# Ledger of designs, part 22: VHH binders against 8-oxo-dGDP phosphatase NUDT18 (nudt18)

Target 1, 325 residues: 8-oxo-dGDP phosphatase NUDT18 (nudt18), of Danio rerio (Zebrafish) (Brachydanio rerio) (q568q0)
Amino acid sequence: MDSQSSILEENLEKILRGEGLEFDSVAEQVDPVTLRKNVCYIVGAVIFNSKEEVLMVQEAKRECYGRWYLPAGRMEECESILEALQREVREEAGIDCQPITLLLVQEQGPRWVRFIFLAEETGGSLKTTAEADDESLQAHWWDRKSPLPLRAHDILSLIDAGLKYRRNPWFPVTQPVDFPCHVVCQRLFLTFISSRADADDRLWLLMSNNNTSHHPRLPIVVSFRTYISKAVSKLIEDCMPSSYISVHIRGILGVQHNGRIPGKTDGICFNTLVLLENTEEGAEIGSPPSLETDCYRWQEVTNQGLKAKIIERIKDGSVLPFQSL
Key: E = the ipSAE of ESMFold2; O = the ipSAE of OpenDDE; V2 = 0.75 times the mean of E and O plus 0.25 times the DockQ between their complexes.

## First folded at step 12 (VHH; framework vhh_7aqx_2)

Design r2 (from z5 with S104F L107E; at its last look DockQ between E and O 0.84; V2 from the best seeds 0.00; counts 0 for: pae E 3.2 > 2)
Fold by ESMFold2, look of step 12:
Structure r2 (fold): chain B 325 residues (1-325), chain A 125 residues (1-125)
Amino acid sequence: as target 1 above (325 residues)
Amino acid sequence: QVQLQESGGGLVQAGGSLRLSCTTSGFKFSYYAMSWFRQAPGEEREFVGAISGSGRRTDYADSVKGRFTISRDNAKNTFYLQMNSLKTEDTAVYYCAKDIFGYFYGETEEYFDYWGQGTQVTVSS
């Protein structure tokens, strides 16, 4: 019998450090997702050489033949996210790599989730045109200035983010951690902050009341045939008035995936930082929104060190970005 | 209602200095990164620099690094662009922008949900 506050604070610290938590069952019975059937994960790499030129591959696919892009491709069965990254870079560019950090997680509706990494070259040799195949025609280091026909321009901001991170990291190294998950879901670090002109901010977290253990738990929302971002909005609509509440996904604190057993561990758990704001004009709010359900409760964070750490992550924007396309 | 208002633009000679202000309202200012962009006639809007919600982190485009400084005063809901050693190439309308996500990772317009009206800066030779 451990103290609930001690266990909660330990778990919150693990999430803040990007270590994750062992994944327990969700409240509702949901069939596991299956790679290549109802989920699609894409990995992509930003890799620089010593001259800060970026690794690019020339596409072999019919629809973008001869255009250039970052090394990128779909995760295959029985792979971790990192294994998929290393395989794709090797197949398309001939380069061995090791990840430095995730730079961005993106979703495109229910179609796919993309993981963009900053990584470093550790071996191999650039693929030449003599080695062209179905994966790519060749690979080259691009100075980021010379004309190059790109498949799409979305990668320019990713390349710039990679350069900035190399020069001055602004969030902790964040890499997927090896925990199995059977669904695509988010464990929510869902925050509400009261602001008063003459007092310190107070911080509340949303906690689950209905779990299978005696230990306090953060809410988990499952995404099924929908945007990951919309699952959070659905929870808010179910639990509290939405007319004066805006939901801000601030970023990702961690990514949990294993991929070892097809059809059983193909899911991903994101540990997601969310900020709720009251949009009512001129309101100064001392309490979090009322809850329309007994499934959740607001818990004030009274540990001053933990409160300060969470608030500063928000103020500094020191989280892995999440983008819904 | 989120509102951003730039001020401080004007005409200056090359080598001179100018300070822009962006006053904000309608959101929890200290929890959001803020950015400056600029747009020369006939050009696309380009990133100038950004500052984190706390003010502890800043970032600048290479073209202005070392000459421009961004700062913020969270008590006044205002942030600033101090422009020194101005060049004729700095002539543009300068916009302040609020980051959608509360972070300053992105430099493209898609990362910003609210923009000021702009203030003209003209640098003469």
Scores: ipSAE 0.425, ipTM 0.735, lowest interface PAE 3.2, mean pLDDT 85
Fold by OpenDDE, look of step 12:
Structure r2 (fold): chain B 325 residues (1-325), chain A 125 residues (1-125)
Amino acid sequence: as target 1 above (325 residues)
Amino acid sequence: QVQLQESGGGLVQAGGSLRLSCTTSGFKFSYYAMSWFRQAPGEEREFVGAISGSGRRTDYADSVKGRFTISRDNAKNTFYLQMNSLKTEDTAVYYCAKDIFGYFYGETEEYFDYWGQGTQVTVSS
């Protein structure tokens, strides 16, 4: 096995496990993002007690005064995503918590990202009205049935997702890993599967060819002004303009974030699983679409174990959900 | 063009069984999770169950758990809803739906991009 192929397989395995890879310099001179200046990160927690009641907080903000929501808030400088989660839950609910897994990542372009966690209570006491402050009025365990004036109904789907995951986890535990990144970007695990009726599926990955590095690398795309999801589409349009390709973002395999150096490492790298589908009638099913640029190349995954694993993840949908709002 | 078509609905007595089918075309069927929904008269559409693209994973509403089973045949681009021990409260129009992302994260309509026309299921006392 060519040393290069072995390294690639190892890196793919790491990504599939939710581990991080070192961020390779983005070819484009992109300015670092700065938290609370040109990017906003929000953390939210779905926490259940032994009775399957969900932890709710009453809002103290004037715009939604007295309404109830999940513990959620903005990340602050020099904290990790997990630290932010724990801080917000403590401040708003009086509860100490430990994150179990990411449940959902939501984005509204590169400037707004929300991380929703499933978490468990480890200590503390529910915030009472006597402890009301600017963060919240009080906290309560909600039975999900009794009437409660909610700030917004979007939390219902989040709560349901948390319940479902607890009952039957459908993707591996996924937590942010400590890797510095200066921009909001995606490392793309771009897959194309060719299926033959009487033959084993062939799996192809799109690889970057512009790197000064002798090692094959997954493509990295930076989203500057558009939705993160649109960045993938643009890459495909640029690489395969003559092809009829449908781009399907399947989900997130991992989240890399450091956040320790304000204005330098406030970025996030999403390891994103993408499935490309040829929608052309009569297209040869045996090979990936032709590329019209030398910046990228198709790499077939020949390792049978790795191929099977990747295809299974795709078919099972065993990835962290990613939602563009 | 993506198409979903339900079949197998009808009239059945309480305690009876029905098997619904949803035949699909226009997309790679095995890569997407599929779901069943139902809507009773005057009620909101509700989630019944879902199955992953591989067929290895299923999810059911509490109201149908243990009575209903979802399966799929990827070679036929078809998935099924086996309904046993039917109750009068199971009377509804049943819809099949295609998941947008290939996973069954949500039970709300926003996570589905294509729907069938529905098939009527009536359970008599």
Scores: ipSAE 0.791, ipTM 0.905, lowest interface PAE 0.6, mean pLDDT 92
ESMFold2 (binder alone), look of step 12: mean pLDDT 85; pTM 0.874

Design r3 (from q5 with S104M; at its last look DockQ between E and O 0.56; V2 from the best seeds 0.60)
Fold by OpenDDE, look of step 12:
Structure r3 (fold): chain B 325 residues (1-325), chain A 125 residues (1-125)
Amino acid sequence: as target 1 above (325 residues)
Amino acid sequence: QVQLQESGGGLVQAGGSLRLSCTTSGFKFSYYSMTWFRQAPGEEREFVGAISGSGRRTDYADSVKGRFTISRDNAKNTFYLQMNSLKTEDTAVYYCAKDIFGYMYGLTEEYFDYWGQGTQVTVSS
């Protein structure tokens, strides 16, 4: 087995486990993002007690004064995503928490990203009205049945997602990993499956071909002003303009973020699982769509164990959900 | 065009059984989780159960657990709801839905991109 193939397989396995890879080449032409200047990150927590009550906070902000929401807030400089979550929960609810897993990543372009966590209480005490400040008025365990004036109803879906995950986890625990990134980008795990009626499925990955690196690399796409999801579509349009391809963003395999150096490492790299489907009538089932550029190439995954693992992951949909708002 | 069509509904006595089918077209069926919902008159739509694209994973609402079973035939682009030991409270319009995200992420409409028209199930005492 060519040393290059072995390295690729190892890297793919790392990504599948939710681990990070070092960022080899950021397009020199893209300026780093700066937190609270040209990018905003929000963290939110779904926390349940032993009675399956959910931790809620009463808003102190004028626009939504007295209404209730999940503990949530904006990330600050020089903190990790996890640190931000713990800080916000403490400030707004008086509760110490430990993140269990990411539940959902939401984006409104590269300038706004929200991370929703399932977390557990580890200590502290509920914030009371006597402790009211600019962060919140008070905190309460909500039984999810009693009337409560909510700031927004979107939290109901998040709470439900948390409950479902606790009862029956459908994807591996996924937490941000400490890897520096300068921009908001995606490392694309782009897959194509060729199904044969009487044969084993063939799995193809789209690989970057123009890298100065001696090793095959997964494509990286930087999001500038468009939705993160649109960046994938654009890449496909550029690589396969003559093909009828449906792009299916399955979800996130991992999140890389450091945030330790303001204006330098405030970026985020999403390891994104994508499934491509050829929708052309009469298309050859045995091969991936033809590329019209030399910037990329198809790589078949020949390792049977790895192939099976990837295909199973795709079919089960066992990935962190990613939502464009 | 994506299409979902339910069938198999009808009138049944309490304790009886029904099998619902949802036939799909217009997308790669095996790559998506599929979900059953139901809505009784005057009630909100509620989750019944779901099955992963591979069929390896299933989940059910507590109210139907042990009585209902979901399966799928990927070669036929169809998934099923086997309903046993039916109760009067199971009376509802049953809907099939296509999941947008990973397996069973959403319980509300915003997490599903396509729905069937529904099939009526009536359980008499």
Scores: ipSAE 0.640, ipTM 0.837, lowest interface PAE 0.8, mean pLDDT 91
Fold by ESMFold2, look of step 12:
Structure r3 (fold): chain B 325 residues (1-325), chain A 125 residues (1-125)
Amino acid sequence: as target 1 above (325 residues)
Amino acid sequence: QVQLQESGGGLVQAGGSLRLSCTTSGFKFSYYSMTWFRQAPGEEREFVGAISGSGRRTDYADSVKGRFTISRDNAKNTFYLQMNSLKTEDTAVYYCAKDIFGYMYGLTEEYFDYWGQGTQVTVSS
């Protein structure tokens, strides 16, 4: 019950609820990212009407002219992720919308990230061919069955995910939260589960040591020139180089972004749930991997309520999916 | 080492039933979703259905919804596919698979790190 333990558990609960935590600094000396200069963020929307038809836009770009896709486009300077979504749907489809939840985050390293939302129509009117412009030719509700020439088939799984989420949500509503960040990074909710045949599982979290703080903090890893997902592997090589570790990024607990100051707040912090498995046969059951640095330590989660919440999120995959393209 | 092994396949008349099992070892079974796929000759591998680690959530391809049921027994490290009202188009090799990322309907095969060898199901008319 000491004050450091209570603060840590409170912060873990905030992360699990998708509320985020203040972002201060990173261990690596990396320049801030700048939208349009060295990062590109894309928003896309899955929106259904009362008949469960999905909002589609007809592309005006020459390379996909006349083909259909979800409303989608690039974020602009000084926008939040949600503002970008609402602007893109209005520009391409003529529809006002309100986000319900993120459905998927896709990435090709820190230079390219796409946010797919489930959203609901709140106003506006479908763009007609009389209103065609460089953004789109028109918008329609698609019954998901009639033949329609698609720009790409990747959206079919997104539409299905949106429909299934509406019917039976499998992870808590997750929306970006307003915390500034200067880099593209992950705050790691990094777990190890130790099991014994005759006892309950024990849950361990990797914590960073911070001599300037009253309490331990979750590790943060930055991606500069490779897939965001690979940054976790770098940390494992740094602190557990002698262990046989399989890294399982289970998904995202939350997304933090502000975007208000170009070149200073254009970054994103993903709060990611990671499960480590020891792949060494004959390894001792019941202990986390040895750490070969004093930068980190293992913290057992002994609060049974918190432990149960974390284990449930892992077992049910109740997290926002994260996809490397 | 991770192992997945399907069993329970065979020949059945249209309208009949089969129950497939997938026994697993070498990983913490209850912490992963499990998925059934199938592949008919000359076709791509097709998602059939999935079940979360706790068993609380299931998901099915439209083509099998209402006819197939997935369940799991975490104490036995085994999950099942109960197939009812079988049709000739259900003829395929059925595979069990372990996910990399967790549970999500419709993910492509690259999201699964371990696969069984498959079991043949043949539905005769």
Scores: ipSAE 0.583, ipTM 0.818, lowest interface PAE 1.9, mean pLDDT 86
ESMFold2 (binder alone), look of step 12: mean pLDDT 85; pTM 0.873

Design r4 (from q5 with F112W; at its last look DockQ between E and O 0.64; V2 from the best seeds 0.71)
Fold by OpenDDE, look of step 12:
Structure r4 (fold): chain B 325 residues (1-325), chain A 125 residues (1-125)
Amino acid sequence: as target 1 above (325 residues)
Amino acid sequence: QVQLQESGGGLVQAGGSLRLSCTTSGFKFSYYSMTWFRQAPGEEREFVGAISGSGRRTDYADSVKGRFTISRDNAKNTFYLQMNSLKTEDTAVYYCAKDIFGYSYGLTEEYWDYWGQGTQVTVSS
């Protein structure tokens, strides 16, 4: 086995496990993002007690005074995503928590990203009205049935997602990993599957070909002003303009973030699983679409175990959900 | 073009059984989770059950657990809802839907991109 193939397989396995890879220099001279200046990250927590009541906080902000929401807030400088979550839950609810997994990532372009966690209570006491401050008025365990004046109804789906995961986890535990990144970007796990009626499926990955690195690398796309999800479509349009390809973002395999150096490592790298489908009638099922650029190449995954694992992951949809708002 | 079409609905007595089918076209069926929903008159649409693309994973609403079973035939681009021990409260229009992402039951309708027209199921006392 060519040393290069072995390295690639190892890297793919790491990504599938939710682990991080070192960020390769983005060819494009993109300025680093700065938290609270040109990017905003929000963390939110879905926390259940033993009675399946959900932790709610009463808002102290003037625009939504007295309404209830999940513990949530903006990340601050020099903290990890997990630290931010724990801080916000403590400040707003008086509760100490341990994150279990990411439940959902939401984005409104590269400037706004929200991380929703399933977490568990580890200590503390519910914030009372006597402890009211600018962060919140009080906290309460909500039975999800009694009337409660909610700030917004979007939390209902988040609560449902948390309950769903607790009852029947549908993807591996996924937590942010400590890898520095300068920009908001995606490492693309772009897959194409060729199915033959009487033969084993063939799996192809799109690889970057422009890297000065001697090792095959997954493509990285930087999001500047558009939705993160649109960056993938643009890449495909650029490299396969003559092909009828549908781009399906399946979800996130991992999240890389450091956040320790303000204005330098405030970026986020999403390891994103993408399925490409040929929509052309009569298209040859045996090969991936032709590329019209040398910047990328198709790499077939020949390792049978790895191929099976990836295909299973795709078919089962065992990935962290990613939502564009 | 993606198409979903439900069939198999009808009138049945309480305690009876029905099997619904959803036939699909226009996408690689085995790569996507499929979901059943239902909507009773005057009620909100509710999750019934879901099945992963591989068919290895299934989930059900508590109200139908043990009575309903979802299966799929990837060679026929069809998945099914077997409904046993039907109750009057099961009366609704049943819809099939295609999942956009991995496994999205319990989330908002934004996680399903295509829906069937629905099939009426009426359970009489």
Scores: ipSAE 0.849, ipTM 0.932, lowest interface PAE 0.5, mean pLDDT 92
Fold by ESMFold2, look of step 12:
Structure r4 (fold): chain B 325 residues (1-325), chain A 125 residues (1-125)
Amino acid sequence: as target 1 above (325 residues)
Amino acid sequence: QVQLQESGGGLVQAGGSLRLSCTTSGFKFSYYSMTWFRQAPGEEREFVGAISGSGRRTDYADSVKGRFTISRDNAKNTFYLQMNSLKTEDTAVYYCAKDIFGYSYGLTEEYWDYWGQGTQVTVSS
């Protein structure tokens, strides 16, 4: 627990900072996902100028011709998420950009995952109607007040959140990190908190048992052909079926992707913060839920500094939001 | 079982003050953000403000910023809304709600899984 505890604590700190970890093999063999075949990733940008006007593009697609939206589009082969963002903003708006942070990760069932960024303009010039093409008709800065025919109103809350983050960030800067992954999966920062009336809370993490490492590792749950959010519930049903547990996905600590080899590195790993609560009063007090498999074990976080940091991230909701549509 | 109970509503003159309370039980209060909403007759429910589980972060709707203050007492499992400089437009039923995801405003579809029954605030001219 000495040198293993130190290695685990270092890895937990890296995840909390949004850095990521080398991706270990999954417990079961799962075929790699392939971009454009069984996964679709979308990037979108919230960009403000010095007057706090937001960058908007006029859609050229027949379904929404002439309506306005954020710069957004599909990720292509051999791109990182950030490269896709910068390419889409340049193609649709004529603007070069630098990402500041992810603001939101969304899923629409198994159909797509969308990455919304706060970013800043670093160059280029707005696309004019003379430059209209299949990507967009033009781009403008919108004062967020004047009437504008929008393709959809879902972006209004994103624009507002981007402005508020820019003024007063409430979670650490979080950007995708360059780690290859062959599946869509989550590395679970899965917490249980036990309390006594007269003592400090105790924090427990679910750890994976495996033969490939000298130290405990966080569990990985694969989401192939399944909602990302649903995969956590399936793990709970599998290892804690006799316990009365509610599962709270609190948000994302980090995103790992690289995309360099089509059909081999088209996956994404989300480092996800999850809080479990016991829903049955009268269960064993002060202990985490019983595990009905030897694939996992509970590990108490005894380092007081690390424990406090994790608990405060939970209490303050200081994580990248995740939305399942 | 989760329970939320608002109190402190009533009739108050414009320019006056009122303090609402939301007493909670059945969950680990300090681990969840709490939100005040309000709903005037014939209108959609409106976000008023939110506070993180530790109490260190707050957010307010523009319409109330500078006039309303949200606070919490985690030892008493109680969450407060101090309302100053009240206007007739503040007349509504005020609800407290428990946030599933913790403190996140404007970025996700926030799922508030438990709500109080509401307390009426009426501001007269």
Scores: ipSAE 0.616, ipTM 0.830, lowest interface PAE 1.6, mean pLDDT 85
ESMFold2 (binder alone), look of step 12: mean pLDDT 80; pTM 0.815

Design r5 (from z5 with A33S K65E; at its last look DockQ between E and O 0.73; V2 from the best seeds 0.74)
Fold by ESMFold2, look of step 12:
Structure r5 (fold): chain B 325 residues (1-325), chain A 125 residues (1-125)
Amino acid sequence: as target 1 above (325 residues)
Amino acid sequence: QVQLQESGGGLVQAGGSLRLSCTTSGFKFSYYSMSWFRQAPGEEREFVGAISGSGRRTDYADSVEGRFTISRDNAKNTFYLQMNSLKTEDTAVYYCAKDIFGYSYGLTEEYFDYWGQGTQVTVSS
């Protein structure tokens, strides 16, 4: 293979490992996002003690006063996602923590993105009612069985996911990578698998033809005010208008963020794994969909080791879940 | 287009065994996780177990761990639930379900886009 293929394959490996890639400019000039203006990020923690009891905080806010929830709160200026997590757990529960992994990313567009972490206690002391303030009334370990008045029941599946991951991880440890980004976007690891009876599958990736790129690059789609997941559908509609194409966002390979410069680095890049399927009946589909633009092209993955690794990730479902609410 | 069909339900004595199957069509089966759920009358639907597209990863609810086994035959687009040491508490309608994300066990029912019609399992004393 030539030097361009080697660079591409190295970059694909970094993305698969969750290391990310330094974020370049997008193909279209867009205004940077700003925390508290047009983006809002929430962090939440699932933390267990040695008895598998989960850390819970009692809400002080008027609308849910006295009800219980996971430690959670909004990211503030000039902090990383991990710093926000540690600050919120300390403020609400009195507990110091270290992240183990992201468990789930939830979203309703850039103005509401929630990062749920599995984390471990590393110090501190549970907040008592004597220390009650506007952040929380107190914190307790919950046995997950006793009746407890919850603020909302959405956290039950999050707690269960944390417990299952702790016992039997199903995707690699995934933590945010410290790379600046000025927009909310996805870098698309977008795959097509050819289907043929009695033949090995072939794997194709959608690549971007960027005028400033010296080698093939994965496409980037920017999100503004609608669900982040919808940006992929728009790309498909623009370049592959066939009614037989089905788009499946399988999950997140990595998350990139650096909040150090307000109004310049408040964005997030999600490296997402996407599977396209051709659902046309009666025909054996041996090639990727035709592209109605020269902005993109299909690149077959011919390196057998890399191909096997990507197919394994897809078949094992070994990715961080990404949920639109 | 996407179709899931359960079969193999029936009446069985406590302590006995039963094997359910779910036949699928309309999607590339080996690239998706599949799950079994069950629902007893008057109760909410509960997770039973899941298997990854490759078959290399399985997960089970605590209530069935060690008694139930999920397997799949990707050549036949079919996956199975082998139920051993059955208890009366296992009486329910059993459903197969397709995982949207390929393996997202235990998060929400929104992660499953297609469901079978169900098959009744009745465990008698």
Scores: ipSAE 0.640, ipTM 0.848, lowest interface PAE 1.6, mean pLDDT 87
Fold by OpenDDE, look of step 12:
Structure r5 (fold): chain B 325 residues (1-325), chain A 125 residues (1-125)
Amino acid sequence: as target 1 above (325 residues)
Amino acid sequence: QVQLQESGGGLVQAGGSLRLSCTTSGFKFSYYSMSWFRQAPGEEREFVGAISGSGRRTDYADSVEGRFTISRDNAKNTFYLQMNSLKTEDTAVYYCAKDIFGYSYGLTEEYFDYWGQGTQVTVSS
């Protein structure tokens, strides 16, 4: 087995486990993002107590004064995503928490990303009105039934997602891993499956074909002005414009972020699972779509165990959701 | 084009059974989780249950747990809702939906990209 194939398989396994890979290939020509200048990251927490009540905070901001929301806030410089979460929950609710898993990542382009966590209480005291400040007025455990003037109703779906996951997790625990990144980008785990009626499925991955890399690498796409999800579509349009392909972002396999050096490592790398489907009627597709560029190549996954694992992951839908707003 | 079509609805007496079907086209069916929803008159649409693309995982609303079963036939691009021990409160229009992301992440409409037209289920006392 070619040493290159072994390395690739190992890297794929790491990505599937939610682990990170070193970022070697970002074109030096892309300017780093800077937190609170040209990118904004928000963290939010869904926290339940033993009675399945959800932790809510009353807003102190003028625009939504007195309304209730989940503990949530903007990340600050030099903190990790997890540190930001813990800080915000403490500041707004008086509660110490431990994150369990990411529940949802939301984006409005590369300039706005929100991370929603399922977390558990580990200590602290519920913030009272006597402790009201600019962060919040007070915190309460909400039974999800009693009337509560909510800031926005979008939290209801998040609460439901948290409750559902707590009862029956449908994807592996996914937490941000400490890997420095300069930009907001996606490492694409881009898959094509060829199904034959009487044969085992064939699995193909799109790989970067850069002459400078000694080893096959997954493609990285940087989003500058458009939705992060749109960057994937653009790549496909560029690589295979003549093909009838549908692009399906399935979700996130992992999140890489460091945030320790302001203006240098404020970026985020999403390891994104993408499924391509041929939409052409009647085509027994034994092979992936033809590429019209040499920048990329199709790599068949021949390791049977790895192939099965990837296909099962796709079919089971065991991936962190990634939502474009 | 993605299409979803429900069938099998009708009138049934309390305690009876119905089997709903949702036939799909326009996408690789086995790669996606599918869900059932229902909407009673004057009420919001509510989650009924879901099944993963592989069929290995199913989830149900508390109100239907133990009475309803979801299955799928990937060769036929169809999934089903078997409804047993029906109650009057089960009266609703039932919808099938395609999940956008992984396995039925949301219990709200925001997490589904395609819906059927619905089929009426009426349970009489």
Scores: ipSAE 0.844, ipTM 0.931, lowest interface PAE 0.5, mean pLDDT 92
ESMFold2 (binder alone), look of step 12: mean pLDDT 84; pTM 0.866

